# VHH binders against o26223: the designs that were tried, part 123

Target 1, 191 residues: o26223
Amino acid sequence: MKLLWTSQHIKVTVHIDGKVSKMDVLEAIKTRRSIRKYQDREVPEELIDKILDAAMCGPSAVDERPWHFIVVRNREMLEKIPEVHPYGAMVKDAPVAIIVCCDSSLEKIPGFWVQDCSIASQNILLAAHSLGLGAVWTGVYPLEDRVEGIRRLFSIPEHVIPFSVIPLGYPAENPGTRDLFDPDRIHLEKW

## First folded at step 9 (VHH)

Design m31 (framework vhh_8pnl_2)
Fold by ESMFold2-Fast, scan of step 9:
Structure m31 (fold): chain B 191 residues (1-191), chain A 120 residues (1-120)
Amino acid sequence: as target 1 above (191 residues)
Amino acid sequence: QGQLVESGGGLVQPGGSLRLSCADAGFTFSNYDMAWYRQAPGKERELVARITTGGSTDYADFVKGRFTISRDNAKSTLYLQMNSLKPEDTAMYYCAKAPFESHIDYFDYWGQGTRVTVSA
């Protein structure tokens, strides 16, 4: 059956005599880049709340939603993350970081929590981008040394698994966009 | 599969210039963002400059106005033009295929580096 997709785009006027255009979903997905340099600016709690709300809206296996989040704003704690995550040096310079965790007691189907937490992590990156922030996913799971280092640093219980550390802030860099479309990876009807 | 080989380092006096090159023997150079990193003795590796597939560039504050990153996709080669060199620029310089969108930071595509020494 033929199915025609149409979209309408709303441009919103900001209350304080400003006008902002909301980026559409495809634009947000295509223009999001990992950001590792941040302005020395506080990120409002309201924006973090919106990001976490969006993070919890992803699909999960049998709707198990096993994710928990730790919001880290404390400078001393952010500065300790590189000690247990060798390639996380940018985290100490971020105004805030979100640690995505899996509560294994919420798992309904074994093993799918990795996909669930991946979806939540990507939603954090995309939501941050849509709100004018930059973020980067720094991997924790399945590297056991990083998992245990983060667990000890943030007093995470044994049944909870730290999955990713996502520093975020107002971007202080502007990497160009990439064109990654590869039609050779698309097969019609059969392999 | 790509192999990165850095060259062009050496000893230079303060205020001097060097041009570093990084040759990719693989067939995927044009598909990657590329970067130059450096590591001074006893210090962490730090990003110096990066360039996207489309040619957009970004620089660390400590090299802005002095260093220029460029690429030649036909030659599968990345360059770093270093001007007005300072003793603080003394380091091993590494090029990398920069999987900046990687959700795991493994620097699998690092060469052995090329040494830059700035001294009298």
Scores: ipSAE 0.394, ipTM 0.707, lowest interface PAE 1.6, mean pLDDT 85

Design m32 (framework vhh_8pnl_2)
Fold by ESMFold2-Fast, scan of step 9:
Structure m32 (fold): chain B 191 residues (1-191), chain A 120 residues (1-120)
Amino acid sequence: as target 1 above (191 residues)
Amino acid sequence: QGQLVESGGGLVQPGGSLRLSCADAGFTFSNYDMAWYRQAPGKERELVARITTGGSTDYADFVKGRFTISRDNAKSTLYLQMNSLKPEDTAMYYCAKAPFESIIDYFDYWGQGTRVTVSA
């Protein structure tokens, strides 16, 4: 029997030790918010590994999966990101950041790497939220000055394109909830 | 759809104070993050301070401890209290509104700006 309330059986599950956290998928999507303020707490390597595993599980154009990830924990390097990304001030205060990159040598269809890296970026945000962390997507591509600044700062090869910088940590803010459903954007059978 | 109108700029001596205001005539003010940007002659626009819909604030390092951003949703007005002003603070100041979930720091809605000059 398929009722609207069947999804309620896909419960949020949390282990007290924080090793396992599960959230209903729709709840995770609807309650995820950008987080720019972080607690002064380290993020365990195990959680970063789980987030990156989730990032690589997204759909990809002809399964090209061109994404590469740089994990930045070094305080000196995090403090330099705002110099090449002028509106990324929150990155220096995060315990860790993930840089999502495209290896253009893995691209099979021109241009679809943008969608691929967008999917990976959103999966990082959702996975972080499901694990009790907060994160924010700060745009790099297609702003050429930011692309070149990040490339130089992290010694990224010319054939690799930095796409986004995602700081993450335990949240120190709660932006609240949103209701974004807009029926005027839904067209039945044709435009 | 609203017009952002900045006010409160002027000429002030080093060490002085100014309070900038930004009024939004629209009904959407409370739904947007708000920010103050500045642009000095010959420079790019740079973020000064931002405030989220929930009241969380963020400041550029060069103004931390001297400037305070605040909002009044009932009056649809954004404020920037500027203390201990320096000649380096001389710029055109712009308010902007953006969605909190923006993946880029570009703001779709800009005001005309208000000029701040810090000079002896």
Scores: ipSAE 0.399, ipTM 0.729, lowest interface PAE 1.2, mean pLDDT 84

Design m33 (framework vhh_8pnl_2)
Fold by ESMFold2-Fast, scan of step 9:
Structure m33 (fold): chain B 191 residues (1-191), chain A 120 residues (1-120)
Amino acid sequence: as target 1 above (191 residues)
Amino acid sequence: QGQLVESGGGLVQPGGSLRLSCADAGFTFSNYDMAWYRQAPGKERELVARITTGGSTDYADFVKGRFTISRDNAKSTLYLQMNSLKPEDTAMYYCAKAPFESYFDYFDYWGQGTRVTVSA
């Protein structure tokens, strides 16, 4: 009865035809692509909750876990993001975006929040992909104008640093798969 | 940015065909998603077609059914087969390396361009 009551792993994948089926972790990592075109279709709150749960499960320097998240669904607010992020034009067409932030008051060691927020951002991308959604990481930190623009737009406190803006939705494009393995980048024992 | 070399442009009459080529002198061609863009005089640069490292393709609505993008990784060359050419296709055509997975910005790296003129 383990299959009925103790199912610990849900495997889902997005096929080229957009159908959902089984996906393991390696498939998710290798087939995830940045998606910048979205269907005009809302993303259920339960999927956002699953994505944010996954975002918070990454490793963190001395377990400081400084991340905070802003979930933006308001169309007027999404349409204002490109005004402060010049390469975030696709955000206005997304049904939802997640802003990954660092609460600097939670820092235990200086500077490692960047890696922590990078890990959270990548987990959002992988979790979205595993759930049949598409997403893209648009860079905010360390670009001062984008950091301050996003801060003002979303009333973010001075001690909190916006790190990335990640629009997501059901994909309306399929960029396909990449072949990236490069053995010339692997050095045995020494450089 | 001078690392991509486009060729195959020219003057053609409406309804004609041209094949554009883009050669990458580097050995990293197979690691990049590639794109063709165009820019008509006095207009902004616009995406025409994309092809991933794995060969998946995407086209702008205004060229669907008329243009075909393809790549030859062994020759480090990108192609655009243009059929049923129209006067509105008149533009400078640019080959670009498209870093679709960039989290910094979506910057396409351009070649010098090849001119396509469609007129009687």
Scores: ipSAE 0.434, ipTM 0.748, lowest interface PAE 1.4, mean pLDDT 85

Design m34 (framework vhh_8pnl_2)
Fold by ESMFold2-Fast, scan of step 9:
Structure m34 (fold): chain B 191 residues (1-191), chain A 120 residues (1-120)
Amino acid sequence: as target 1 above (191 residues)
Amino acid sequence: QGQLVESGGGLVQPGGSLRLSCADAGFTFSNYDMAWYRQAPGKERELVARITTGGSTDYADFVKGRFTISRDNAKSTLYLQMNSLKPEDTAMYYCAKAPFESYRDYFDYWGQGTRVTVSA
């Protein structure tokens, strides 16, 4: 049997626990937290498709959109990630992880792929949160040992750079929210 | 000495016990995950134990059943109770705290360490 991934590009109302979500964008941004503990519960493919659709909607320098994504559900592969990413222990306990990659052959302007992949990574975190899931960004680039380790583990070509590993699942922890507004970091008219 | 100050290390006989303490001079202790790391001479730092803001604990396989990590948020202090000590536990022990939202996903704040020597 050949498993085909199908991208679904439909406009849908966000659902949390079977109910219509009332979380607006500002609320999602302010209440999103890194989640490293997950329920032993499968994430439906439909939700992954929605998250990846949102990831590809970010702005990109000169619209180069260099993003590629690897969706990992295989338990054996998830269990090998901590071997090449020392602080990725939570990944083996997640039902699924997304690896955000840059295809350097799509790069139109040098260096901006880092910002592009950062935007995609943050959109994955926000989309997951809006859908009732928890996720955490674990850094790969620019740490060369992690980049090479992930490349070898997932047979990633030389011209493709693994940027982040994002495990996700239904949250098994609730860290609450933070008030992070700091007016000392805001300068009016001049520094 | 930074924000984290370790204490409680010393020389002990094999089979002995020590309790390490880490005092956080800052006022945000309860908002951080905390960990103990160790570094033996000529080796890299390795994770010994970690405790989350909610009290969930994880241990390295080589200390399971022998070491217990705990925290006292009212005193802004982290502890490591070390029992059944072995010569291979000889190391400098470091307290670390991690911002919960760090995407680098490692501990960024370290103390100066406290030395543990198990006879030999």
Scores: ipSAE 0.082, ipTM 0.500, lowest interface PAE 4.1, mean pLDDT 83

Design m35 (framework vhh_8pnl_2)
Fold by ESMFold2-Fast, scan of step 9:
Structure m35 (fold): chain B 191 residues (1-191), chain A 120 residues (1-120)
Amino acid sequence: as target 1 above (191 residues)
Amino acid sequence: QGQLVESGGGLVQPGGSLRLSCADAGFTFSNYDMAWYRQAPGKERELVARITTGGSTDYADFVKGRFTISRDNAKSTLYLQMNSLKPEDTAMYYCAKAPFESYMDYFDYWGQGTRVTVSA
């Protein structure tokens, strides 16, 4: 891996060799897809630990890091999630799900915990993909019925806010990549 | 809008077959996950079948084994092969670009729809 900075365009050129990672960061970002179908295979605890480590490495407002995570492997609990989250039907078929939560007592700046938990959620998706797993972010906050449903189901305290439910497993589907680059959304020097 | 154009609906007897087509007259079809939804009078919209850009398919339990969703990226066309049709399949059928990467509820973009009536 070599880093080269250019001051003129404020560009960083990174040369990555095959010894650094199985999938480089740009490839991981561009090829990650939401996965809602999973193999009947257990996900090792070691991989979950790596994913959660990556989740906690994201930036947060004033480094408040308000994240807490619930790891759900119990089949009966996974099967109850669709009852309180209508678009979470795929969760019951996943070997594991991670619930991303905000502990509001750790919040230093009002409202920025939403960005913090969004960053953690995306890092979970990217880390899972880099490890050969598939995952999908199913939204909970700010939908009040889902927030309260998930809180009750997992005995989450009132000062903790469930943000997202992310089922994950070995993928049983392989969506193609998307061509999303739109140069009309890029403005040089000013709008 | 007018980008999605459905066809192939009609009147059939129980046990009959129909093939629905949906042409993306615009383009970029290959970049979208696609779906077929239906809505019968007095009922809510429901997902019938979905196909991802990679070709992975998913079906509602009430059509499994009877309906087949497929896509032809070269022709920018989505298909739904409907076999062993039942009166309860009577509905308006909608082609949709499915926002598979949504981290919230799906906000599918609908075509104009095509009517399927199954009646003796």
Scores: ipSAE 0.480, ipTM 0.771, lowest interface PAE 1.1, mean pLDDT 85
Fold by OpenDDE, second read of step 10:
Structure m35 (fold): chain B 191 residues (1-191), chain A 120 residues (1-120)
Amino acid sequence: as target 1 above (191 residues)
Amino acid sequence: QGQLVESGGGLVQPGGSLRLSCADAGFTFSNYDMAWYRQAPGKERELVARITTGGSTDYADFVKGRFTISRDNAKSTLYLQMNSLKPEDTAMYYCAKAPFESYMDYFDYWGQGTRVTVSA
């Protein structure tokens, strides 16, 4: 059993068989940080499968589940993403990235696909963290230049909208912890 | 949102040094990731360095070990030690609370900036 220190000084136990110790959901939420530095280490396919499974477990408007996922491991393609995404520089250093997309033909109610894909994206981040990986959500939609850039780069059809690019890898930085709780944002009964 | 105030800019010769400071008069400084950005005339604003609440640092490729970002949480102040300055480093330098959890941008709040001019 190998102990890995996450960027948040969270002890992640990695089993020899590639299994990671379970993380409490509240712990995952509270301790998750965006990770933009990665180890020179491949992410096992099994972990990606688990992450994608989690990505598909979220709710969606009238259960429309409009999401599609492009898993990118090709180095050339990863290195091209920053060319069309000015805040995606870290993608070139990641061993893998997931592009979350919406198939508009699957929409049952217009516009809710943004929430659907957001839920899927967040689940990817949480699942990754719970598995001892680091990830970051890089927004694509609704910025037209980024949307079209990713579309062209990955030959995404017109009816499919790229939503987010999420690089993943074993963390190589320590973002630390934050206290983001703000009671002033809580209103009882009325504003 | 609290006001960030940059200082320490000036005119220096190539090879010279400057130390920039950024004072945070706003929210709890220790809870925020911080960053330095710069913008040269006619160019886009670019990240110079970032430092997390945990003290993790990252630098742009052009820094090449010449700059050091640091923070003093007790003083609510961010620093950028710049050594071996080059004419290409001439820019307005901005301090920012860097919302590194943003899915869009690396910053949410900017100071007024401090001007750095490197010239013979």
Scores: ipSAE 0.046, ipTM 0.573, lowest interface PAE 2.7, mean pLDDT 86

Design m36 (framework vhh_8pnl_2)
Fold by ESMFold2-Fast, scan of step 9:
Structure m36 (fold): chain B 191 residues (1-191), chain A 120 residues (1-120)
Amino acid sequence: as target 1 above (191 residues)
Amino acid sequence: QGQLVESGGGLVQPGGSLRLSCADAGFTFSNYDMAWYRQAPGKERELVARITTGGSTDYADFVKGRFTISRDNAKSTLYLQMNSLKPEDTAMYYCAKAPFESYIDFYDYWGQGTRVTVSA
């Protein structure tokens, strides 16, 4: 949603209890689905910028924020991804993909970059969904063949680790919403 | 083992047809991406066809135009309609499932399989 460019005149005076904004966030989390089919339509650069801004807002271990991102729009490069990531076939059909990487030179606590890059990846999925786009996380790390294949394909330096490849675009499928709440996984006070 | 049950295999002449079924005894079938794999004698297991919970399908090049994958969520059953069968299609056929939201393409809910033999 682009609230930055909306009129100041009417929308500030009802439900300051926060009720409307709370439902929007929970709705986004609960209705986000993996999308693997995309319209033949380009994603504006400004939406990619908003998604990457959101990705960088996640928590990280000791605030190390080790993430770097590669934005891939070149069709020839997108078509080569399945050669090094065999289950990433849908990437070649996407208008754009984001590769989430860890710059190990930014790491302050060994090993926590995995959680940091996982958080960034999920924020990309949620931000894309909130902007009317669809995306899917395709795993790279810790599969060494995929890590090295992606590194070679995108000229990624040795101190940088490719973590995930996330194709995104305007959705051409609607898998619908699912309900997965399981109260048997909730333990009160103790196990 | 034992959640997925494949059926419908048999002996058929070249050019014939078979319909394979995979029944999921569980209550979560609609939440899973489903696939058919096959394994010929002395070969590794290979993907034949895949269907997502949303109905998107994907096929191996060697079966495109001949096989059709489909699902019936009300019956918790996956199907593979096999037309224009060739001797090269002779294999044990396996049903597999993975969560639709999987960020790694991993199938670990294999059934016992159903044997397809295409021979004159």
Scores: ipSAE 0.432, ipTM 0.728, lowest interface PAE 1.2, mean pLDDT 84

Design m37 (framework vhh_8pnl_2)
Fold by ESMFold2-Fast, scan of step 9:
Structure m37 (fold): chain B 191 residues (1-191), chain A 120 residues (1-120)
Amino acid sequence: as target 1 above (191 residues)
Amino acid sequence: QGQLVESGGGLVQPGGSLRLSCADAGFTFSNYDMAWYRQAPGKERELVARITTGGSTDYADFVKGRFTISRDNAKSTLYLQMNSLKPEDTAMYYCAKAPFESYIDPFDYWGQGTRVTVSA
């Protein structure tokens, strides 16, 4: 996989049978996989900016857009995440992680911030994939110990809720594609 | 309730073959990516091979060309065909429902393991 950047757009190439093809939206959705092994290689700030721009473009309840993001590049801080988030063991080996947070002061309708931050998290994963990066969503909310551990570690205010930790980098693994279409889950007109 | 049962391990000579099986008592086997892991004495557990719901496979470099992972969704069974076995393949082999797309910790989806010993 080769990633080329231009002033107007990112050119993402997918090498299939020795040929290069352009990734469309459906292909990106179907071929995105969680990546937990990363190359020892920095991710440019420009790519992080593009990912965060995409994260903020999702729908939200009453357009409340309650998300805030912490970008973590400091190796010492990345190495401390597994101490408060056991599922996040791979984070210590990532060049960067994004912590998706909800600022409850921006909430306009109670409870929908979970869906809002889920949408932002998935957009981060898809944007990263489209740019030739790999990422994984590691859950924080609603596990109280992880919420408070991450809050304490990153000095997050009480009115802000850490939702997910997403390490990302250039992938050092290549999982195969999935075929998940299940027609038994589709009901026509009625259950 | 989703517990996996491995079988097929044993003692084999270098260059020999074994086929490991992993039976899932659950009704949702076909909805999970599956994997084989191994743990050699004094080492951490490492991924050997994985297979997606669509049948796509991925292998660790140290087994590529020698091992083949496969699945039978009708029988809710995962297999690992191990050929050209080497002494360094000696380990406990574990089957896992590989919730690689899980955004939360998996519960206990590991089997008890099956021992593979490769020696003269």
Scores: ipSAE 0.496, ipTM 0.763, lowest interface PAE 1.2, mean pLDDT 85

Design m38 (framework vhh_8pnl_2)
Fold by OpenDDE, second read of step 10:
Structure m38 (fold): chain B 191 residues (1-191), chain A 120 residues (1-120)
Amino acid sequence: as target 1 above (191 residues)
Amino acid sequence: QGQLVESGGGLVQPGGSLRLSCADAGFTFSNYDMAWYRQAPGKERELVARITTGGSTDYADFVKGRFTISRDNAKSTLYLQMNSLKPEDTAMYYCAKAPFESYIDEYDYWGQGTRVTVSA
């Protein structure tokens, strides 16, 4: 039984075995939306592994790959995240969250870790979407209160910087479609 | 910066109803998630309801089915139907806007608010 999730713009075919039809890269990019509501359904470890694999496939400055990932499934911990992340309320409703961190000791050149972790975070979102999951990037860095809150909550050492919290789950909302193409933002040869 | 203009507030008795409206005179309304917030005197601003561009809705726990958020993209207007109002619902109600996608989940663009007073 193909559960056809008919969103107005995203047809996600979820197979009974939890397998989702593969989508091409452009489709994933164009149809991905932030999802902040989740079904009461567990995310298989296999999918998390695939997502994390994708997270580690992005480029980084001089290939420094400074990223670390905390996978959070513990309900108590998920419920505590909103206490230190005032706009992370949806995290408590997610079956799992990934915290993307930077190990500063792995930096080869300063400052590019933000780009590195951003790439990793975006890959998580795209991979999740391609696998029939919903996710949202909740910003942590560079907001000091959130950084410190997440650090304390998860006992993250000082040389490691929490960057983003990404709750994941099977989608329970339809955020609609977006058309953000703007030809005015395209310049040919010169500004 | 587009100005959100709230209206529909007033004085009502407990158990009464109000319909709030928020008119967007600024940016393309359809490109934003919208929300209602409220702030009672001496309290922090709190989310009441959210509606996505796709029409998905979310409500605060205290709403308990009493309020309905809706939107009319053609009119660039957000609504909050409030039924079974209680004295504790007394607050300034604010309309807020958020873009399609943000990794900072703060809402932008606050109106001036409309006052709702529920009193016997």
Scores: ipSAE 0.142, ipTM 0.614, lowest interface PAE 2.6, mean pLDDT 87
Fold by ESMFold2-Fast, scan of step 9:
Structure m38 (fold): chain B 191 residues (1-191), chain A 120 residues (1-120)
Amino acid sequence: as target 1 above (191 residues)
Amino acid sequence: QGQLVESGGGLVQPGGSLRLSCADAGFTFSNYDMAWYRQAPGKERELVARITTGGSTDYADFVKGRFTISRDNAKSTLYLQMNSLKPEDTAMYYCAKAPFESYIDEYDYWGQGTRVTVSA
C-alpha cells in the first residue's frame, strides 16, 4: 500500500522577548529534538512562564487538568536528581528543570491523568524548542523507585505523583533532524 | 530488532587510520538514528559520534576533526573513519541503534564490538 501525503505549513506569529518571529507549527514539531547538553546560561523567567502557559493549554480528560509543575533552578537540588533518577545525569548540567506532577485530588476519572501529564510534557518540549531552547523528557512514572525518590527529594505531598523531569536550557548540541514518516503504520478504512 | 555486527578494528600506530563498519542484518536500518560508542578497559562506555536518519552528524569533543561518521542506507551499514589515532582512542568500539528520543534514556542493541588498539 502506497500513501502519498501532502502537508501545509501553518504560519504562527510568536512574540519572544519583545520581538516578533514567524514559525511553522509542523516545522517546530518535526525539528524538535531531545537536547541533553546546555550552555552555562540562565533561562529568563518570562520564557519559563510561556512554556508553562503552553503546557496548561493541552486537552484534558473531562477537563480535570490535574497537572502541577515544580520549577527547579537550585544547583544543589539539580545535582541530587541523578541519585534518585539513574538516567537523569544531564539534569545536573541544566540551568533549570521542570517537574511535571499530577495532583490526584483533582482527578475526576481514573487513569487519564497519565495522558494529561504526557500532553503537558510534550507541550513543554515543543514550546521550549519554539523559543530557542532545548529540553528532554526524562521518565519518572510509572517507575515506583523514581516516583518515590523524586517525591522525597522535592517534598512532594502523598496525593501528588511526579510524572516527568524535564531539564531545559539553551542548547549546546545540534543533533539535526529525523525523517520518520512510515506509511506501513497507516491503515485506510479498516485495519 | 536487527543484528548489528561491527568490524574493521585492529592494531595501528599513533597517527594511523582505521575505518570501522557496522552492518545491520535487519530491514529497519534507515528508520533509526545510529551511533558509535566506545569503552576502554576499566572505563565507562562513552558516546563517540552519532548520525540521524536525515544524515546530520554530531561528535564528542575528543574526536572532533579526527573522526567522521557516515551511513549507507542501501547497504544497511554505518561507518566510522578514524584518522590521527591516539593511544587514548584504544577501546572496544560499539555501534548502536540509538533511541535519542527515548524518554527513559535506554539504549538498544550494542553488538559484540570491534577492538581498536593504538600502540607503537
Scores: ipSAE 0.505, ipTM 0.756, lowest interface PAE 1.2, mean pLDDT 85

